# Miniprotein binders against q8h113: the designs that were tried, part 30

Target 1, 357 residues: q8h113
Amino acid sequence: MVIYHRKVVFTYVRAKRFYHFLNIEMVTDFKSLLPVIDISPLLAKCDDFDMAEDAGVVEVVGKLDRACRDVGFFYVIGHGISDDLINKVKEMTHQFFELPYEEKLKIKITPTAGYRGYQRIGVNFTSGKQDMHEAIDCYREFKQGKHGDIGKVLEGPNQWPGNPQEYKDLMEKYIKLCTDLSRNILRGISLALGGSPYEFEGKMLRDPFWVMRIIGYPGVNQENVIGCGAHTDYGLLTLINQDDDKTALQVKNVDGDWIPAIPIPGSFICNIGDMLTILSNGVYQSTLHKVINNSPKYRVCVAFFYETNFEAEVEPLDIFKEKHPRKETSQVAKRVVYGQHLINKVLTTFANLVENS
Below, E stands for the ipSAE of ESMFold2; O stands for the ipSAE of OpenDDE; V2 stands for 0.75 times the mean of E and O plus 0.25 times the DockQ between their complexes.

## First folded at step 20 (miniprotein)

Design L2 (at its last look DockQ between E and O 0.64; V2 from the best seeds 0.72)
Fold by ESMFold2, look of step 26:
Structure L2 (fold): chain B 357 residues (1-357), chain A 85 residues (1-85)
Amino acid sequence: as target 1 above (357 residues)
Amino acid sequence: SEKVEVEIESDDPFLLEWAVIYIKKLAERYGAEVKVKKKDGKVEVTVKGLSPEVAEKIAEMVKEMAKMLGLKVKIEIDGKEYPLS
């Protein structure tokens, strides 16, 4: 610890002198905190033909580049989704999870329900370790037949709670806002990678799929209870809306240390996923994260996953191969078909739930 | 109507900025007015227009944030020091 303290102090002092004499910005080190990005300048210009030239957009894009390159996690503020709506989503989720178990079972996950619905505490595992949470799994709805035989498994409506009564309407409004927000953040990320704003809105990306996990973590009187084991997210971008009075999310930094992701009221915690790693030709890499509970208080977390088109064959985009040529000679991962992987994951998860129920 | 005053001391401008943003967003949750003053080596954040119960809630949340980050803070509610231990 002494060596680390001297290293940190030395690095900080050197960075100040470096900035002073070279007249450049000090280097930000994301070893202990995640960056906070006010994206309002980006959002103000997202529909403008010349958004890439706006000084405010350029500044946000620079912050996105540093965050995605260094740690893959960041908070967004200035996102335009009201704090009232963000809180109401969590309040209604609390109300649902407080219902008697038999009421929650009315929307239990089944194959007939398209693998959508409620999962009780203790039936989920990550990397062989039990996850101490309960959840509702939701997926983008689509017209019968749209995604062929593979998509047939996931056809049908989401199972929204009938209690609270307005839950469905609230969540559908929230999902639309999260979808729009994610698309606009990805325009900034596309610019950060050196592309046009619209590289994540191309042929196999312009009709994005989404996943939502609505998660409840029971209060614990034990130390270091695993709420969700360490993992990376599969898709493009995740938006996290969680209770903000206790910290349980931990993120692995570039030095291999776990750092806390302290909730900032009214913000989203955002992270990039495996598909973005592939699409960016490895420039941005998804980040390990986990949930560790030490609080006696019940917590909710509503995770929105912005994905590729269901049928997308995911490979590095040509523009990013040109801008960021790979220098490694290691074996390249096989082409991934997003929808097939999602269905395999859904079926495997359900089989494990049945085995452990 | 009560106020919470938070004095933050750090030689790391990133930590200072982060902490200020946290307090601003927390105050925004409760519709409170926020003023930020910079002093030599310190930042003072004042949150006004609070009920007594909300003032205590804000003070406790700021205390916990500071503890997790190892930040040096002093917290007052209406001029009375809020205990940190």
Scores: ipSAE 0.704, ipTM 0.899, lowest interface PAE 1.1, mean pLDDT 85
Fold by OpenDDE base, look of step 26:
Structure L2 (fold): chain B 357 residues (1-357), chain A 85 residues (1-85)
Amino acid sequence: as target 1 above (357 residues)
Amino acid sequence: SEKVEVEIESDDPFLLEWAVIYIKKLAERYGAEVKVKKKDGKVEVTVKGLSPEVAEKIAEMVKEMAKMLGLKVKIEIDGKEYPLS
């Protein structure tokens, strides 16, 4: 689910040029590659109150700070999620997309299903262009009425594939592990911004919402087929689990060039979202990225989006305003209601579902 | 069991480190043993314990990675040169 609010994207491209001038000491040519970060030292200390003083944590924090300043994308290794689970998620995702169309339609996305379930190829639009992918859209489940009239649009259970039967339980386990991993990465990012480990666990960030897109990209015999149009992610942190044999994700670097995000087996590709940009007082800018289908083979990608609280009114955190003061004229100072923005995105992306229902 | 030997030449130590991580993670994916020898501007990575099919797959993935990054590589499967063209 890609949101283009035209106004936010334009301001961020200019701000990245400004930070590139200050970090002259980056030995890493982020022009061609995304950095690989082993986060195992961070995870080993994530429950320790004094984790900020650990030398291994300090090293990881420094790598996270650089990655978030420069490119807003990085690989995560040493993340503690089993390769068997990561691979089983992709295998079962392939198996689902290989099913007959009539079987995939048993979990068809509908407004009455809270916009949860399977969307066929050609339903998703990014910036008014059709995306060449199919997907299962999942959201954190919540009790009816929990989020009032705003949340009502997304009320309902996730529609999991019934074949194979273990798909639901696998994905629920995977979601939990991705949630825990995202929280622990954000502890490192919080330290990198000069806060406590817990700045992203405050009132507006407690009980984090999540979105998951289980995405299938059909094989193509044409060049430059847009699998997913250019965008920034909306939330805090995205974890990408993708097929390791096909490069399709493209990231726009600081020079404005599209660099390939080559999949590394057993890694996540991680990126920051627009809400993290706001919360960081614009220190960490979300990065424009797209998917180009460039293989005759089918490709899968599971995108987990770690979000704010559903009812969060997102503004720069006071600690990060103090550590990283900006001129008041910064568009980053705009309060954004997460749930309302998510709903507007859902309704815009699925406008064609409403016209054909 | 087959072996894949990859020689990488670059004056960029970051590119060399990244490529070594990539090959290590490929080998780990298939439960293979990895040996790395580093010299100035050069890395030799040996992956062992592969099936013929997996050796060819690793060689192709390394070739594609090297092409995308503009890396100078030499790839051998059991001492036979793997074509880069």
Scores: ipSAE 0.781, ipTM 0.923, lowest interface PAE 0.6, mean pLDDT 87
ESMFold2, look of step 20: ipSAE 0.689; ipTM 0.896
ESMFold2 (binder alone), look of step 20: mean pLDDT 83; pTM 0.809
OpenDDE base, look of step 20: ipSAE 0.756; ipTM 0.914
ESMFold2 (binder alone), look of step 26: mean pLDDT 84; pTM 0.815

Design L3 (at its last look DockQ between E and O 0.33; V2 from the best seeds 0.50)
Fold by ESMFold2, look of step 20:
Structure L3 (fold): chain B 357 residues (1-357), chain A 85 residues (1-85)
Amino acid sequence: as target 1 above (357 residues)
Amino acid sequence: SEKVEVEIESDDPFLLEWAVLYIKKLAERYGAEVKVKPKDGKVEVKVKGLSPEVAEKIAEMVKEMAEMLGLKVKIEIDGKEYPLS
């Protein structure tokens, strides 16, 4: 039996004897499960100037590096956001989606509402296939005129549910916590790439835009219903807060196999996006993922997307070009304007909504 | 109060560690006490201080996790085998 480093189905006893014979260090891959990272050592030191030298931080950074080089998905625990808040966010969302259709339509998406608000089941498409979910789309609010003509399309306040009444206040607190958590995880990722902690807090990155999709997946009596088609995320980092009593999220591993992202209670599932791929000079690759629903139970997922500045013109960061030079750069050498892409996506999504209304 | 006992068998130490962590986090959500005992080729996880409803829920969630990961498990609620079919 010949066992190669990448192709080994790792077994504790047999694998250790075989690797020792070949003088190969034991390694783990993420073919069948996603890594779990306790980030509490990172968070304890994330504001300290000398955080890069802390042994606990170094350990977390190593785990982030391995996860981001391989599958691009990981759980975070020890993140400091209370389980009560995480659950309340989902509970209130369940309550909203259970309301009569006419009540949900009171906050429907319109151009006048800045493309913020409720979308009914069946109006979203991924790769030409209908997504069987409903959602509330929320975006960071900004002052009129801040982002010029391009940003004008998305101006205006979010349309928060009025039932339950505390929804807006709790969600705004949650968004602030998710923003701060994402920034601190990105400090660890910056260290993992060999930079200072703050490479993702430069001029075009320090005032991050964010997107939140508050998603409801109706229960189904059929197998393999597409809740959300296969895609990568566009921004830097996504934090996923989902119902944990049924698994529907699937992630594509490096071998091309779909693996389940089994919810771990009290954790966030995190993944990297396309802008991080560009900024890292291709060292970290964003990962295809999808939602396949097989459950008769209604399922809620609150996805927080941490992005670049709205106006960012994104290209590989100089430090990462220097530390991770590429022989072929055609795929990540292009500058990308984040806000233009977001607006194009928003307009395309709304055009599909109008076509199907 | 009831207890859930899970015996996990795998020759993949990282899969064992992942599964144990899952059960720990699940138990923590319900304020339950957890004891983990390594055995020869197995790990035993005991979750104590549960209501009957929560014990059933934990057992079902562990069963589904094990099925998805292809883990060999034995699950008991108060010493009675929980069905895995």
Scores: ipSAE 0.730, ipTM 0.907, lowest interface PAE 1.0, mean pLDDT 85
Fold by OpenDDE base, look of step 20:
Structure L3 (fold): chain B 357 residues (1-357), chain A 85 residues (1-85)
Amino acid sequence: as target 1 above (357 residues)
Amino acid sequence: SEKVEVEIESDDPFLLEWAVLYIKKLAERYGAEVKVKPKDGKVEVKVKGLSPEVAEKIAEMVKEMAEMLGLKVKIEIDGKEYPLS
């Protein structure tokens, strides 16, 4: 009686979840328009441990992957921030820039203020060209000495407008909401790169830094006035809140053409930065963009930059190196210390501010 | 209470969807009611409950959007073609 022990070899067929990316050929000819992404399904599941299995999340993740590969810019709708708050931020920003110059100078940017506050028209330079905008520069506040000698240059409180009085409290609320939104978008991007939702939330985003530029673009009666010169953003994600009635932001597509980023009311424009390019092992490239002032009317834009930890040593994440291997001969994105990069940018932009203060 | 009526004509479904979304978001911004009627290669969008000033502003923004995109649109305010000739 030969008892054949049938070893049931449980072949764990690793179901290759062929993410059939349903080529829904949305032949989104991203040549002419930025994609619109409703992220509400992602936000509804952002705290669920099994969010990656949700059909709505999978759809949003697929849209994020395409947008980040093909354009590096997209509209965000379904983001959960109230239209009233978004609009009030722009209205309050208009009210500040309408103030007399002497009132705006009460919050003048200085080195002693940690490079925080109001910069007048003609102070900002992009690639050696003067930008036709004024701004309030804000950074995440931190305790003195928190970021050592590197952080010392940015030490200080944000300089908020005192008129209107509610400006500070409004903007602090807005920053909190933009921070939460940016974190949730990055969970979607982490999934899109084939990681867990939390790949960024380790060493790189334990204490995320942020930058905010509150930007005013004066009205012009001339064509081709550069409001902000062509650049890539240096961080992870940017959330742009702009006036609804003026198209000024231009995005360079894959063919090298400039696409107008037409404002959609109640939307953010979201774009990826150079740090996300590095972290993604160069899967998602930051996109060149510029602002052209083309209206006789004053225009405002609030750009919120969601960043790594200040001290983050930004290199390609191991999971994304494994998922998206590069040839050894490809210039691996060099390790960058984010805070040092930011400080170098600040000092370069404001080198002329020290000479004229 | 004024209405803006937009007929959009395009063979690009993505451009049509984007333009419809744009008009919906304009209407939401002003607390207006929107009705969309898809047709073959065309979409009719009706925005209702507007002041005269808001109706003109929406009509101008739709016109500017259409010009930037090379999109064929017909715009009417209360049944009159916009811009007024």
Scores: ipSAE 0.763, ipTM 0.916, lowest interface PAE 0.6, mean pLDDT 88
ESMFold2 (binder alone), look of step 20: mean pLDDT 82; pTM 0.798
ESMFold2, look of step 21: ipSAE 0.706; ipTM 0.897
ESMFold2 (binder alone), look of step 21: mean pLDDT 82; pTM 0.799
OpenDDE base, look of step 21: ipSAE 0.415; ipTM 0.780

Design L4 (at its last look DockQ between E and O 0.67; V2 from the best seeds 0.73)
Fold by ESMFold2, look of step 20:
Parts: sequence; structure tokens; C-alpha cells
Structure L4 (fold): chain B 357 residues (1-357), chain A 85 residues (1-85)
Amino acid sequence: as target 1 above (357 residues)
Amino acid sequence: SEKVTVEIESDDPFLLEWAVLYIKKLAERYGAEVKVKKKDGKVEVTVKGLSPEVAEKIAEMVKEMAKMLGLKVKIEIDGKEYPLS
């Protein structure tokens, strides 16, 4: 009677736990889908000294580890940034790009503006291929002289649109939220790599630089128009806020196939970059992705790039070399100076822009 | 007040879960009520409390998601089949 009923209950509960374990493993098979990670348990505990012991954090960390080992792309939900703010960012960006060309040129990119500002359609190239988009390039602002002669090139305030008038204030609020969100996601990623939560808040990482590209893709009536050629991102982590009623982003999976990154309403798409590949001693690999347009609709994408400190000399972190040793020479053993690389890319981009004007 | 009903069929339980999550997030955007009914190999998701314009928007977005994933779906707005071609 009672004994029989208790045995049946135990058997059922045990089978359910085993199925739950298999469910987690099946979610990491990213042949046609990108994983979705609810990070709210991570955020709820991210300031707690003992966050690593929390069962909810452990579950999120496992999902981050699987996603970053396999595809390097995932959706983030439960992030705490309001849907209204996320949508307003895109709405105001649509309003700016709909302005006459002459109005957009009022904030055009120039050396005097610190290479910050508007770039017209068709002057950007990725891996030698023309990108059919327009953009506003924004960078973290810093005081004159802070980064020596190398940083002088990028000194100056961002050129925010005056129309709509709320643009600057909204975007500065948004950037602050994205910065905090990225830092907290990186605490989870640090745990996933076997470190403390704060390995990405060390000496060369705790004053992160950031880049934001505010991108507009004109509508097309042709198939397979390149909006942005295949590339990996340079920094640590990217948060993508894009129009969610059409899919154009494609991500290369571990099998070498391009899969669609279908926008999920209210989510960020998040991916790892080249600096994280280096810092993790190659455990997590940045992922090729591209934008291919097949839609007659104008499409907006606001990409936030969370980086290292500007002056960082980036090499594998000692803890991750110990946790994930490499037996042979690898690309991740290289020392890279982030700020110099960024400036080189900025100057190359501008030179191409001028040549194609 | 209209409703969208989506029947999703797949032998991949995680593809079903992903698609259900997509529809839930889409419904959440519009403050709509969602009901999910699961059966072997099939899931039925009902989104209620929609204006006609939003119902059509949701149906079209679900259609595009399913198309891109090769996912077998049947979509109805207030019991009327929504075209998938």
C-alpha cells in the first residue's frame, strides 16, 4: 500500500531528474538553432559573494559553457532591460536614418570628430566585400590625454543626432545598461571557464572600453544582398538589438553551416569575440557571422561591443592556461594590444570611406 | 478580441520548446494571454486577446520562423486557416 505508492513516486521523480539532465544536453545541439538562456538567476545573485554555489547560477553557467564551446552565440532573456527601452532605441534610430541625406551628413565621420559619426551606404567593407548598410560609429568617450598619443586619434565626443532630440540621453542610458549587463554575463562566463566570477574584471579589464555601431540596412528586392560580410567580433562580448520582424543575421555553426539567427522579441542576441578567445586560452572561439538581406523592409541593428581596457595588452589569463592548457603553439598565445588594433581598424575604415566617397 | 492558434509538429522536442518560447515572447510583447497544450510530437499554442492587426502580425512572424527552421506548423486566426505559401 503505502510502501508501494512511495516506491512508485520515487521511481517517477528519479526518471524526471534523468530526463532533465538529457534535456540540458539536447539543448546544446546547435545545428539549426541558437540556444536561449534565461540569465535572471545569474543577475539575481551576481553581487553575492557566494554566487557560485547558487543552484540557479550553476544552471545558467552550464548553459553559457555549452553555448560558448559550441556556437558562441545565444539569446539572452531575463536580462532586466525593459522592452520599451529596447524598442525605443530602434525606433529613434529608424527616425534618424529616414532623414534626408543632407541632414544625416551633419554628423558625418571626420578625423576632427575623433572618427565618430555617420557613414553613408556602401562605403564600409568587410573582408574586402562591400557592405550595403549605413551606420553611426560611437565609442566610449575619454578625457584628452588619457590614452597617450595612440588614443588622440579617437578623442572627442560622440556625434549624436539632434533629431530626434531625445537620442543622446536615451542612448547614454542604454549604453550604461548594456555595460552592466555585459559585465554580469561575463561573470557567468568566467565561472563557466572555471575561474572566479571576476576574472574579466582584473587590472586590464575593469575599465572596459566599448564600441557601438548603429546600423541601418536598406530594404532590397534582390536575393542575398550583403548587408554585412562574414566576420568575427574583436572584443569580449557583443549585445545585438535588432528589428525583430525579419531575419537577416546568419551564424556559422560548428559543422560549418550558416544558420539563421531569428530575432526573439524582447531578447538580445549575444556573442563572444576575439579577445575572449585569447583570454580564455582558446576554450571559447569567436564565431563567423554575416547579414544577408532578402527583405524590402528597412532594418535597424544596434550593436554594443564590450571590450577590454583601451590600453590592455591581451594574452591568455594564467588561471585559464592552468585550467585549459594547450599542448601546441596556437593563435591564442599571442599578446595583442587592444587600443592599437582598434585605432588601426578605425584608420583603415576611414581611408576606405574616403576612397569610396 | 481575436486569437491565433499554432499547431507545431516535430520529433525534436527542443525545436518544439524553442518554437513555443518564440511564440510566448511574441505574445508577451503584445500583452496577450497564452495557453500551451502538449501532446506526443505536437504542441498547440493559443494566443488570445489580440486586435486583428496584431493577430495577423503574429501569424506572419510565426509563419516566417517556421519556414526558416523547416518546422511543420498549422496556423489559424479565429479558426480560419492562415496561408503558409
Scores: ipSAE 0.697, ipTM 0.897, lowest interface PAE 1.2, mean pLDDT 85
Fold by OpenDDE base, look of step 20:
Structure L4 (fold): chain B 357 residues (1-357), chain A 85 residues (1-85)
Amino acid sequence: as target 1 above (357 residues)
Amino acid sequence: SEKVTVEIESDDPFLLEWAVLYIKKLAERYGAEVKVKKKDGKVEVTVKGLSPEVAEKIAEMVKEMAKMLGLKVKIEIDGKEYPLS
């Protein structure tokens, strides 16, 4: 038993030294662009017990470490989800938002629907400002009473569009693939933090929750229309699938400047959330971002949020406290119950829906 | 079928690599063939097998990308210069 632990520790120390040597040359000052990461080498080894020793994995993990430290946002290519599926998700999302308002209201978000379904333009608020988008809010479905009184607020089926009829089955397939992809990216991030591939898959990710926002941004003929106000994401990882022909997402860099997240066809934009900030002992900070509507054409974005277990008591992982110690005076984020944080956010965002129900 | 040719000029190798990747991904999105030629500080990317509509769309997307990045580009559709202004 003792011998296996020594080999794994030695491999990790060698990987860290190799990471330091590769880190010297590509200090790409990500001041103007988000990094692009081909994760295909990571995915090819994601089920291998010795994946951390693979040279391709080591390179990807080095890129993930830099991206998460310096930007908190990156493009993902080589992710293995078909371009046809990615594009069909956007196409069907356009088709839904093109429907008459009365048709969209058939899946209207309500408290009784567990805050699932269509929200019209002007329902979403970020930091007390109205966002110029409409959306379908989806959450992982669970059995009634599974998450106790906290989960009761979100109990219910997802409200999928009935037109087109295949929308539900397409999105359920897409959610599965995004879940698998997010898990594999987190294995890379766990390695980047100097842990095993599985540090998150313990108590925090046995039954990972997910949120999906299917977002439509109306065309505008005015400058500086806020499609979504400035915020950090609250979860672990976000996968963004957006229209290829419209740059609207803005990311705040380390200098405090807003950089455009130019869509790359066939890529996801991936970003880290506040829960990953906590779990990493604050090594990786969630990055402030916003959406500015700047096109006369309608734009869609599908944001998939990969989350902890619903009841997860999120605190810095012991392995990351050890590898990345902070001074006691640094208020590392207090222990947060993820589900309670999510519910508080939902109830705050939809306070106006509660008053009118 | 039409071709789009993009000449990119930059002293930033990261910006060059990113712009080449962007054009490759545009070509992939439309099932088009891509050829890349590198010279010192310059890269020529040629996308082939396009419809006229797709060629114009790619040219416009490259123009917008280059404008956002402050990237020096020259765009041609079938050897005719695509206007950047």
Scores: ipSAE 0.795, ipTM 0.929, lowest interface PAE 0.6, mean pLDDT 88
ESMFold2 (binder alone), look of step 20: mean pLDDT 84; pTM 0.820

Design L5 (at its last look DockQ between E and O 0.59; V2 from the best seeds 0.67)
Fold by OpenDDE base, look of step 20:
Structure L5 (fold): chain B 357 residues (1-357), chain A 85 residues (1-85)
Amino acid sequence: as target 1 above (357 residues)
Amino acid sequence: SEKVTVEIESDDPFLLEWAVLYIKKLAERYGAEVKVKKKDGKVTVTVKGLSPEVAEKIAEMVKEMAEYLGLKVKIEIDGKEYPLS
């Protein structure tokens, strides 16, 4: 009696989920327009463990993948932040910039304030050229000594306008909502890169830093006035809340042409930064953009930058190196310490502030 | 109350969808009612319940958007062509 032990070789057929990216050839000629992404299906599932299997999430993830590959900029709608709040942030920003210069100077940016507060027109430089904007620079607040000697340069409270009095509380609420929105967009981007929703939420985003620039662009009667010079953003994601009635942001497409980022009321413009380029193993490249002041009317823009942990040693994530291998001869994105990069940028931008204070 | 009517003509379905979305978001910004009709490759968007000032502002913003996009649009405020010649 030969007992044939049938070794049931459980061939774990790894179902290659061929994400048939349905080539919905949206022949979106991204050459002329930024894509609009309704992220409401992603937000509806953002806390579900099986969110990656939801048909609405899969559609949003496909749109995010295309946008991040082709242009690195997109409009976000269905984001769940009230239009009243978005508009009130812009209205109060206009009110601040309309104040007398002496009132704006009450919150003047200084090294002793941890480089937080109001910068006048002509203080900001991009690539050695003066930018025609004023701003309030804000950073995530942290306890003294939390980020060691690197963080010491940015230690201090944010300097909020005292008029109107509700400005601080409004902006703190807005920052919280932008933080939650950015986290949920990054879950979609993590899926788009072929990871779990949580690939970023490990060592890189356990205590995410943020930067916010509240920017005022003065009215001009001249063509081609540079409001902000051409650059890439250095972080993970940027959420841009801008005035609805003025097109000023320009985005460089893959062909090298400048696309106008026409404001859509109630939308954010979202773009990817250099840290996401690194983390993605260079799958998603940060996109060069600039602001051209082209209106006689004053324009405001609130840019929220969602960042890694302050001390994050940013390198390509192993999962994305595996999913998207590069040739060894390709310049692997070098490891960058985010906080050191930020401090170097701050000190370079404000080197002239120390000489003129 | 005034109405803005935008007739959009394009062979690019993405450009059409984007322009319709833009006008919907303008209407939402001002708490206005929107109606969209599609017929024979044309899209007609009607925004209703506007003040005269808001109607003119929407009409100008739609015109500027169309200029940036090279989009063929016909804009009317209460059945009068915009801009007023």
Scores: ipSAE 0.784, ipTM 0.925, lowest interface PAE 0.6, mean pLDDT 88
Fold by ESMFold2, look of step 20:
Structure L5 (fold): chain B 357 residues (1-357), chain A 85 residues (1-85)
Amino acid sequence: as target 1 above (357 residues)
Amino acid sequence: SEKVTVEIESDDPFLLEWAVLYIKKLAERYGAEVKVKKKDGKVTVTVKGLSPEVAEKIAEMVKEMAEYLGLKVKIEIDGKEYPLS
């Protein structure tokens, strides 16, 4: 499946001319801003049968639509997850990464652990350059055999830190809240695309897989250290919980410029992924982003990735093909299962880690 | 050291709103009281009930936010100007 480049370029040029007409040119004289969306009106009504008619929901949906068509990144406030929990997640992660190296290795990533666990600093490379971070890779747990031969590779429990002792319980509570929050944001996004609230909760989407990367970026005393090379996310929606006094995330805006994503305390930074691009029939485009470290201070980032069902076969949803027909359609040579892509990435990443160990 | 005041001057209402929201969220993080006064395109945000350590941290974070945004600000801790350079 191929996204029509001429369509995207044409839309961008028209939007730029429209901004001139409204005398909005002075916005480009400053650093670009990512939109901030208070989703509390959406959350207040997201379980109501008539949520689509609520004036507060309609307003939030409009803001989501604009953000997803424009930059694909936005801050979420009014999300209902307590600031105490958001901070505790980062505080306990700081504590774990501060442990002696040999203690962290007790939960190291292995094939026997289902490719879940700790990765040391300096073993990841992107485009031949070292990614300067350490991480814990976590995935949704599932029972042996549930996902057949493809899923067998990733079977097994997550390897949670035992120090701090409450780490597992805290993170499992946090994951449940992030899953619920992501689902509710996606209800707003579904409405923004012109569907019912539940278009992302169909049979192949209603039991979402998730990925969590718990990332530590060591402090540096030089400029432009690559913490994570430029990429797009492959799932539906990402929630980013990062240290609020360190700016390292950069996002590629519609003008092609890299802009800093300044952390707003108590917010999530939220972005759309490749599967949402496909499901929306290309209406929403996933966004390039990277992490460039310039701080002598250690930085924690806990990224939650809301995905499709493990065995989902991803193609544009019929409702969105009807609402947003493309001028041209691409031929699909083969259909790819989400779980197959995940497993391929997991195996490739591990092989690279072994080669660089 | 118990109060941080931020005076923000901008003719861009979206940038002004964004900056005010940032300071409000920062105040919430530290459990501080916040007051906003708007007059003639100028906004003053006051954050109160701070320890000296937290007041310094808030002032520095606001300074860094303003630098990223190219935003004209004046920052004071207990009426004393916080240096921007």
Scores: ipSAE 0.616, ipTM 0.867, lowest interface PAE 1.4, mean pLDDT 84
ESMFold2 (binder alone), look of step 20: mean pLDDT 83; pTM 0.810

